VHH binders against BTB/POZ domain-containing protein 2 (btb2). Designs and how they scored, part 2

Target 1, 284 residues: BTB/POZ domain-containing protein 2 (btb2), of Schizosaccharomyces pombe (o74778)
Amino acid sequence: MSMNSSTEISQEPSIMKPVSSISSFVFNAGFLQGTFSDTTLIIKGETYHLHALFLGRSPVLLQKLIENNPKGDVHYTIEVETEDPYVTKESCLFVLSTLYCDSPRIPAEVNVCSVLAVSDLLGLDTLAFEASSLIEKSIRPETMESVIRFLDPNFEGLERLKMGMYPRFTSGLFNKAIQVMYNTLVSNWNTEYARLLCNLPFEVIKDLLESDKLTVGASSMARYKLANEIVKMRASFRKQNHIEGKGDESVVLAFDEGSRGIQLVHIAPGAESRRKIWKATSVR

## First folded at step 7 (VHH)

Design x01
Fold by ESMFold2, look of step 11:
Structure x01 (fold): chain B 284 residues (1-284), chain A 122 residues (1-122)
Amino acid sequence: as target 1 above (284 residues)
Amino acid sequence: DVQLVESGGGLVQAGGSLRLSCAASGFTFSSYGMYWGRQAPGKGREWVSGITYSGSNIAYASSVKGRFTISRDNAKNTLYLQMNNLKPEDTALYYCARDQGDAYESDYFDYWGQGTQVTVSS
């Protein structure tokens, strides 16, 4: 209600017209459109036009910004080199976008392994750990081979599997994968797990099949039969793929402490090792 | 209503120990990864340690590795941080946080508590 006079808003203190939220403006105008960008960031040959203020939230990128512009130039050019195949354009876009957000969330359609790889590359520990949590939660028969390959992409063996390629964030994932396999191996050994079991190190196969945590039917004979099928499958795989020098594998019944368990044995390369397996029928 | 309530902070001499607790309610605690963060005066938030929903995977910031131990008790809906050999630079407001959980859930924000103050005298 006007008591003394009719006054337009422009005659009193100017009232700001509504603008989009600060967070929405920063993400859309800043990240998506590149408005006021001051930095050219290069990762694996891909170029991103971004803002030093937000990139500085990455400790890795902050260090590079400091190193590449000690004189206070108007524009930055920084590069992050990597040969990591999990570092992709799409994962870099997603992870870089999180520097423009508070409390970002990893959506289902993003490759979480790639998010972890880029997060680790850029020193984003919270995001990397959140990615590792999602990977752990996703471990099931259908994803097991992909998770194991992510942990040991170059087939280095058990010690790499235990730690993964990003040890601060992946070092417990193998143990979780093995726990899942105890409950799912019997139903999946010749289907979802077939290729995986052929590529796993013998030590892993041995520990898995000998473990009391694995339930195989009602008897040691059921376990013996399953283990022998898997050993045969592994041998066929090596022959089909011309993999030599790995020696032979076999399964024997083990009467340790009077038990009717099993033992998987590996015969080192050479004829002498092969002959030793045919002598062994018990262990202590 | 999701709630996280931290406790166990206080004043301690350098070299001392504290055990922080985070009581969780309003969600299925055993379905979520959890982490501790801290914020020193005039500094940004720093991630300290995380533990996955099952407890099978644990990670630490390099500044606390070997001195701090994260754990969880899913039966009690409680997250813990055992802090040993405390240093003045550990002085901060410590808060627990729930990660995003399942990627298919509708909640798009992390939850964190009010925090508990830890002050380490030099």
Scores: ipSAE 0.006, ipTM 0.526, lowest interface PAE 9.6, mean pLDDT 82
Fold by ESMFold2, look of step 8:
Structure x01 (fold): chain B 284 residues (1-284), chain A 122 residues (1-122)
Amino acid sequence: as target 1 above (284 residues)
Amino acid sequence: DVQLVESGGGLVQAGGSLRLSCAASGFTFSSYGMYWGRQAPGKGREWVSGITYSGSNIAYASSVKGRFTISRDNAKNTLYLQMNNLKPEDTALYYCARDQGDAYESDYFDYWGQGTQVTVSS
């Protein structure tokens, strides 16, 4: 027979040593080690063994956990399907890890565009906004093509560029990119911007080169020469890559009250103009 | 020290409007993105809206889009949230927060204020 003590010892409370951080324990034992995981999460064919309690911090994953019916054990199996090429194994791993900590930081080594994509997929609006803020701050000649491609990966055109693929978080990035280009185009058009300028819609190129916000040398003819170089580069790109049916582009001199002295013109297929306008024209 | 102080909360009837302010000090306000969050009693924190350092990119939670407008005044180091067509479910403690800054910073701290209460009656 087991004997229980009939006497309790009463003592004054003493100060106990503070317990170590629960958040550090959760991250290391839970996320990193995966011990006693209760959920199999499948994203784009990749499998992650995680914990429903922490996955529930994602509104998207919480809904899927609630809708999941037990299949004879206590283990959850949930799937998030996507064809988004920016959703990668590495970005999923990082974003999922943020569900196991309190104040996540996006380090310089991760692909921030992919973090935005996964954050949006999982309904993590704070992290998606943080990613968008970092993308905006990183816009420079070396990253410009990557940012523009992220906004319009399928070459849909100006309407997609203005919104991006995640409009809640990307709708202002194109305008910022254009602002950066006004200050960096002249030094980078033939180098860092070469491929980008060949792939941008004509109306974007026209607005860039005709804008008073773009400063090109001290001579009015400097802008004309730059615009011709870019138009020539775009034409060579189309021929080299067998892009047909788009017609041609040209630059003409335009003299008006406030004009910067040029106009870019799109020439319909089968009609080709190599002539300059000899008289001043008004841009409408 | 970094400090964020919210104001402009109060009691309002459904369909009404409020304008929240967040006064920032102790850092270069124009170098950081800012956002508003809210917390209803007994619930977790919910992100509401954010604005990037340049003001060129603005985002909203779907529950408030079209009703709330975020803005910033870098000359006054102040973040704003204009809240229109308020609903009882908007009742919460509203707080402002600063984003993480440059990705190359060696350490990051969440800086958010103590909040301002918004109560929307039916």
Scores: ipSAE 0.435, ipTM 0.800, lowest interface PAE 3.2, mean pLDDT 83
Fold by ESMFold2 at other seeds, look of step 7:
Structure x01 (fold): chain B 284 residues (1-284), chain A 122 residues (1-122)
Amino acid sequence: as target 1 above (284 residues)
Amino acid sequence: DVQLVESGGGLVQAGGSLRLSCAASGFTFSSYGMYWGRQAPGKGREWVSGITYSGSNIAYASSVKGRFTISRDNAKNTLYLQMNNLKPEDTALYYCARDQGDAYESDYFDYWGQGTQVTVSS
C-alpha cells in the first residue's frame, strides 16, 4: 500500500495501448514486414515482396497471377512494365499498400498525380477517380502549371491536353483549368502563369484571349495590350530557348469580330514579307 | 449522419432505359466527387461511373461508355445515372458512393447507399 502507492504517485502510470486489430495486423505484418509473402512483383525494375491474396484485388495483377501460376506453384513472380515517369517507387508503394486496407485515403504527402498514374496502371478505377477528383479540386494559379504539365508532359499539344495521359480519368481536367484561368489570368499572367503561357499551344492562347469569358479592363485596347505582352513574352521564350521554325504570332484589332475587338494570328515561317503588307490591312 | 438513398431501379427488357437517382444528406454534397458502382450476383463490385464535385470531369467504365450518362444536381443534392440500351449483363444492384473527401484526413469511413436493383430481361 504505502511504498507502491508512493512510487505510482511519483511517476506516470503505465497506460494500456490500443490492441491491434486484424486490419492493423494484416497491414503491419503483411505489407510492411512481408510475413509469409508468396509473390515477387516487379514494376519498373523495383521489387516488392507481397501476397497474391491481396494483390488479386487489382484486376491487372490478378490476371498476371492467373497467367503465371495456373497450377498453384508456391511462389509467384510477376512483372508490370511501363515507361510512365509518373509511376515512381513512392507512388507504387503507396498504391500497393491500399490493397491491404479497407478504406484507403490519399494523404497530402503523396503526389496525387503519381497515385492516379499507378492506379490506372493497376486497374484500380475507384482510387484513380478519387485521385482525379483531388487534382481537380487543387486547380488554382499556383498549381496550374503542374496540372497542365501532368496532362501533357511531352508538350504534344491541344489534343493531348484535352484528353490527358489517362483519358478515362483526366479528360475533363483541361476544361476545368481553362475555367479557372478565365478568372485568374489578368492577375497572374506575368507571375504564376508566365512559364505556363509560354508553353501552351497557340490555339489555346488564342481561344483564351479572344473569349468573352475573359474580362480585361474596360476596353478592347486593354485586351489588345495584354495580348501583345503575352505574345512578346512567348516570342522571347522561344528565342531564349532556341526554338526555331515556329513562325511568329501577332495581335490585331478586329472591329468586325465578336472576340472583344482583337484577333491573335499565327504567321507561318518565312511569311515576314507578307506580314509587313498584312499589318497595313484590316484582318478578316 | 451521412446518408445515400438510391431509387429508380426495376425490371426492364433488353434495349430499354432506366434513370437512377441518389439522394444525399448529412454532408456538403457539392464538395465531394460521387460515383456509381454495381454488383451482380456472384461477382465482385464493379465501378461504373464517376463525376467530380463540380461536374467538370466525368469517367465511365469501358463496359458502359456511350450507353450510360452520369450527372449531378448540386442544388438538389442528387446524383443521377441515365442508363440506355440496357443489356442482360447490366443486371445488378446499383449503389452510389461518395469519394474520400480531402486528402488530409487520417480517418475515413466508406459511405455508400443500400442500392437499387436493376434487372434486365432478354
Scores: ipSAE 0.169, ipTM 0.657, lowest interface PAE 6.6, mean pLDDT 82
Fold by ESMFold2 at other seeds, look of step 11:
Structure x01 (fold): chain B 284 residues (1-284), chain A 122 residues (1-122)
Amino acid sequence: as target 1 above (284 residues)
Amino acid sequence: DVQLVESGGGLVQAGGSLRLSCAASGFTFSSYGMYWGRQAPGKGREWVSGITYSGSNIAYASSVKGRFTISRDNAKNTLYLQMNNLKPEDTALYYCARDQGDAYESDYFDYWGQGTQVTVSS
């Protein structure tokens, strides 16, 4: 199309810049159809027929390509092992497809927690950060239980208050979730939070209800009444679901710097107590 | 329109410090997560650090953790990167970028600045 000067030797060749039509061809023919695939990738028993050139954009997959075929001579077969339940076929497809795109975007219909899990597994730091940012924006009463389950699947709370399942990208998400809960508990305890509050460990409930970060009303009696209702709800939940051997919980009035006028007490199962010292009550 | 302008780069000796700034305009800064990336001569783009919209969640590449600190000032629409104990391998063009925003947005463009050069002499 144009006459280039031939009077100067460059250190690097002149090549065309990428165009949108080649990008569309790469995605459709390459990713979607597997045309000329040179790699069999296995993740959790699912097989993907893909291209080493594009998979190499993942540092994790690049290392596996190098390790499993140092000569680079033949078809690659690589495997990524994980027991992570958030690594799913659907999210693997999405995350792998981003390796064939110029400017990937996480759409609303994708499970963002699973995207974070797969992107972290594959060392895709930008995508993992974008997923973590979306998870943080999603933290509200309606989503709180699903976020907590993602960050703390065994409801161990006490061991993971500062870190999530993927600490490079989620270390602040648990604290953010608790902060949102402090601000929204009073309006949602018997609705959006009901199931979550019944499943959280006692020590987490105790920390939440005793904290001066929680605003319940103008008086310690309002906090006392709310705490009793939550304790009663938890006891009913355990009984309805045949969860035995967890002991009893109660609320007492207390006035110290950390309790804001109440203290939650747990009586372990089989404790030496003939008539239980404390009881859960509802005060109207 | 969305605009990101980096500043604060320069020439510094190994062991020194620099503070980068990224001035943002054309969007509600406090609604978006932000991150820094860098590109060294002869290398590809490297993600360096990110901070979510509220500042509650911060992440670093392992190569810079403990030496670099990301922060944001939502009142000033500005993202910062404090770079301490700089090494020659930190030499790169540093750019800031905005995250994709709310998942419900119908249009998405990859928004990043033009970058500011950081050169660390050995």
Scores: ipSAE 0.560, ipTM 0.853, lowest interface PAE 2.1, mean pLDDT 82

Design x05 (from x02 with E99D G100Q Y101G S102D G103A D104Y S105E P106S E107D Q110D H111Y)
Fold by ESMFold2 at other seeds, look of step 8:
Structure x05 (fold): chain B 284 residues (1-284), chain A 122 residues (1-122)
Amino acid sequence: as target 1 above (284 residues)
Amino acid sequence: QVQLVESGGALVQPGGSLRLSCAASGFTFSSYGMYWYRQAPGKEREWVAGITYSGSNIAYEDSVKGRFTISRDDARNTVYLQMNSLKPEDTAVYYCARDQGDAYESDYFDYWGQGTQVTVSS
C-alpha cells in the first residue's frame, strides 16, 4: 500500500500491532527473571542485571550506554554514582522496573520521596513529577517533618526549603507545606510538629509565628503565649542535645497603642546590650 | 466518564507562538494534577509539562523550559499550554492527561483525548 499525501511510509511490513498482554511477558521474563540480560548496572554499590533496550528509556542511562560501548560489545557495564541518601536499593529496583512497563504507577507502599530522588537521578521526569504530586497530596501534620527533611535535610535555611534538593520537581512543595502549617500549627505544635519546630532555622520560625495568615485565638496574648512556648521548647531541645553557641531567642509583645502582633528576636552570642534594650521596651 | 479535549493546534513558523487548551469533564478537576504530553511521528509519547492539583508546583522537560508555560483554570476545568519560540522539533500531536490520583486510587484506564496537531515548519 502506497500513500503520498501527508504520510511517509517506508518499508513497513504487515505485522501485528503490539497488544497489552506482551507487557506482562516483558516484565516477568525480562525484569523479574533477568532472561538474556546484557547490562550490568551499578548504582551506589548495588548491582542490577538488566537490558540495554529498556534502560535506554532513561536519558541518563542511554548516554552511559552509548559512552561505555563505542565498539558494539555484547555486554554493557555502566555506573551511576551518587551519595544521595534517598537513593536506596528498594527505590532503585522500583524505578528501574518502571522502564519495563507501559504506564507505571507509584503504589502506596513505596517511599515516594526516594522514588522522586531516583527518578531525578535517572532523568525520568514524568515519574519524578508524579512522585512530587503524590508528596504534595500527602502533606499533613503527621507527614510534615518527613516532607520538610526531604526538602532540606540539613536545615540549611529558607532558600533551600523553597527549592528543595530536586528543584526541577520540588520548588512548590514548601509553599504548600507552609499553608498546611498555618492551618494546623495551633493543634499540633507540641505533638506532631514538636521535633520539626525545634530543628527549623530561626528565620523560618519567625516568619511562621509572625504571619497574619496564622490565626492563634482571639488576642495577641494567645499568639504571644504560643510563641513563648515554642521558643522555650526550642531552648530545652538545644540544652538536652548539647547545642551551644547559637545565642538566645525571645518574643516581644505589641504595644497598647497599636494592634501589633508579636516579634521573635534572635540575640546572637555576645549581643547582651541589644537584648537588654529590647527587653526594656517590652510592655507585655 | 472522563473526557479530555485538546484544542488550539495549528501550523506555525519557527519562532511563533501558540496556546493549547484542554477541556476536562467527568471527574473532579481540582483534585487532580494535569500533564501535557506530545508524540512526534514514529516516536513514543513524551511528557512535556505538569501542574499539581493545587497549582503550587509546576515542572517542565528541559527542552521546553523558558519557552512553554502550563497553567490551569479550575473554574473552567481547563489546563493550558502557552508555547513560545516554537522550533521544528516541537512538531507533534499534543495530548493532555491527568495524574494518577492518590496512591490508593485504582485507575484501570489511561485517559487520552484525540490530541491537537502542532506543526512548526519553514
Scores: ipSAE 0.498, ipTM 0.822, lowest interface PAE 2.8, mean pLDDT 83
Fold by ESMFold2, look of step 7:
Structure x05 (fold): chain B 284 residues (1-284), chain A 122 residues (1-122)
Amino acid sequence: as target 1 above (284 residues)
Amino acid sequence: QVQLVESGGALVQPGGSLRLSCAASGFTFSSYGMYWYRQAPGKEREWVAGITYSGSNIAYEDSVKGRFTISRDDARNTVYLQMNSLKPEDTAVYYCARDQGDAYESDYFDYWGQGTQVTVSS
């Protein structure tokens, strides 16, 4: 194969320069008004009257358009099924509208998590990655619970948290969230983070509180006291919400080559488990 | 003003490797995610890879996953694309781009450099 061996030949009449307003016409007449729509798109039971030419910019929708069976005059009917609760009519409208734009932007007023979900569903990788970047930038104490819920909406646990529901685009968000928590936990544990800390898996709480990256005061006992307060808060939450059979959690002091640290311990339900852990904590 | 300068493109044989660089200026580099795109003659510019502003998230177009690696160096305001196991279909002009910034940035625009030519011989 050689470069520059290709020749482009044009013998068409003179052509106008593109005008800047064609984008506005396409969006208003095409997307908003549905002028000359040739496709009925159904997503999660909602119907959209759109244009195959623009929908084909989605790899997922393009495949469905190619697979469409003719029915009299050419009018496409295609369906995308999903049970994803983040796929909503509002988010579908926004994401579909980006197929009619040159340089789409995600504004502050849209639900960026839902934009990511729809973008992933439709194979719009750039938009999905834009959404993940915005979610990452939004991680702070006030938003932490909603971000964690987005990563693990069904409370599956640590493995889901690490990957999220859209692993190609969400697998780094949990690590970023934990990094933010290292710098904000002490000031927020009983306020902005209270509900979150009660709902996080024990393994996450243990890793967070035992980590050298978490700084807790100057006192040798400050970390121990904080960890105990959080364990107490979690126990109260389980009782208030009638969550039974998960055993108890405790905090013990632990040596690390002569230094003092803490260890969070899960005490499995039953008398045998409590006795075993009691013997281990006698070194306290 | 925002400026993106790609470099490192060359002619290579199939199976070869290249490392592309994109030097950024005119904005706070650490506040933006970065993308690589490519454009073959007569084709639309296509997304290749992205890395978020913190570097914590990375994604690739399926045909390059496992062969290409995107990375960033905030101290040098530079994003890289390490390309291994190159194929003739990777022949294109490669461009870097930045993401839109945060959702409240009112004056964001798409910024593109001149690109750098990568040619993989037959």
Scores: ipSAE 0.460, ipTM 0.808, lowest interface PAE 3.2, mean pLDDT 83

## First folded at step 8 (VHH; from x05 with Y104S)

Design y04
Fold by ESMFold2 at other seeds, look of step 8:
Structure y04 (fold): chain B 284 residues (1-284), chain A 122 residues (1-122)
Amino acid sequence: as target 1 above (284 residues)
Amino acid sequence: QVQLVESGGALVQPGGSLRLSCAASGFTFSSYGMYWYRQAPGKEREWVAGITYSGSNIAYEDSVKGRFTISRDDARNTVYLQMNSLKPEDTAVYYCARDQGDASESDYFDYWGQGTQVTVSS
């Protein structure tokens, strides 16, 4: 073995430097046109003809590709099953397209809640948290009901609200929603927030209306009047929709440190409801 | 004009701790969420942690949860990553990044600093 020095031998071979047109080619020829697709991906019964190289950027899809070893051929068939109603065809297309991009951006026209759901399903943590950040920035009176419904679509209650349906990425959204409500409740309680307030758990309504962070007029009577209006609205909603077995709610005056001059009381169904109102009043 | 400057990376023993800092300028810091990423040798960059613009929501990659803590100081335009119980697999260049802004923004943007090297000897 001897080594001949020649112009054809080099320790640092010349390689073409990539240009930005490669990213355009990858997206257009690869994702949009399906050129050289080697994978059939099935999500919720929808079929996508894509590329294992790019799908492997999803840790969930990578694991499924590794688990499928089609001996003697190059075609993969993988499936992701879910019953999540936020996983939609349109959002799957968007999220899958991000696997073909270096630095994808979530545009204003996509459903960000559905992007979060698909991103979580596919283990795309950055995109899921980007979606959560966008949802948080969008919280305002007009969107509040939609955000709360996204956190707790089945009305499970406070524990679900605090975590959301995708707790790795949604666990802080409820707190932010409550912070926004402190500044917007008085102007919106009977309009944009009306249905929302009727469907929120009692303990959320109680904490919201008793909080020092909520400013209502100049006196404890203004807060008392608002709280009574909301409690009456909730009671009317329950009767109108034939919601039974929830007991009654009431508002009493309270003068204690940490209280804003009121206390909301839930009266459990049955014989003791009036005694609990009486006892709550007497301790304050 | 957006600038992100990471610092605090060092060589440490397994089980040690480090605090990374990212100084931000050229944008309204309090309007944006902030991320930490890392890139291990021979690997693609991976997301490590995120904190939203208000600080109300924080998330971590599974392998660092409970060991790393992200925080922000809006008065100093700085995001931090406290890294405890460090392991050899945490060896990487660490980068901070800004989130995309709100959904009304349509322009592509990608802002990265030079990163800071964290090496856990073993």
Scores: ipSAE 0.528, ipTM 0.833, lowest interface PAE 2.7, mean pLDDT 84
Fold by ESMFold2, look of step 9:
Structure y04 (fold): chain B 284 residues (1-284), chain A 122 residues (1-122)
Amino acid sequence: as target 1 above (284 residues)
Amino acid sequence: QVQLVESGGALVQPGGSLRLSCAASGFTFSSYGMYWYRQAPGKEREWVAGITYSGSNIAYEDSVKGRFTISRDDARNTVYLQMNSLKPEDTAVYYCARDQGDASESDYFDYWGQGTQVTVSS
């Protein structure tokens, strides 16, 4: 492509510059400047002045363009409605810009989870999967809570975590997150993971702490102590935040469980009160 | 530097099976996700399937889901596409591609193979 470079020093070239490449002109004059725009696109209350020809590369937007102008008017007005909190103005701008490019790259400065959400909304499967691949590569203690929140923003529980909010592209991310936690839990449970561990479903905490894939110190006593600290941290969190009706959690020694050495037990709401009068300790 | 070489394309009957291979070199294969695309005569190149670098996340285009299986062999630096229950509509040149890598990488290029022809007759 023959494109004259732009410079902060506005120097006159020694010869006349050639016309811009078609791809550069399309992106700069079309997307960035809105030159000759023929479409008003509304997403989540934000307005974008764009071009039906390029928007038609989105299957979702193409359908709306066809439905919204059957008699051949020269200006389109289309709206995409969503309540998705991950659909943001910044991510919409980036994703819409990719409709004007041949080989888009997801830049570091945009929220990749939001790129996935907008890509899914607009039916852009390649970009959605590329975003999911970047999310998977980014899973580490510092990002774990944000990834888990992205998978289950409404705290629905394990089944949502396994699939995420965009199952075609986010299934598998939870399993990868758990694999990372096996190697990083001991060093991060009371720091980077503290809030996360308090909010995870009991089923997830139980599987994580009982798993042979988790190594905790030299003995089953070290695992038992860590599990008790986490259970206590979760109970304190529920009390501090007035979260009731979740029942109690406890840790028992379970040497008949093979290499695990412990078992986490959930005492359902009401069941504990029915039996506490006659029992001394929740130890198996 | 980066090289992707597809193979395994053939002429097959409807309902048949075929396995495509993509041999990768010039980069750390296990650090990158891989895609399959296809391009039928007179059509745009379309995404078919993707697999992440660890293999833990896989996605398919709707028309091939349940019939095609993407997989990877990191020891052989190879990504595969197992295609079952082939239809005439699957006739295309199939390409493999690498994902963009980590967002912090300073250098990104589209890397495509030469393609391999799959023809489903009848």
Scores: ipSAE 0.447, ipTM 0.798, lowest interface PAE 3.3, mean pLDDT 84

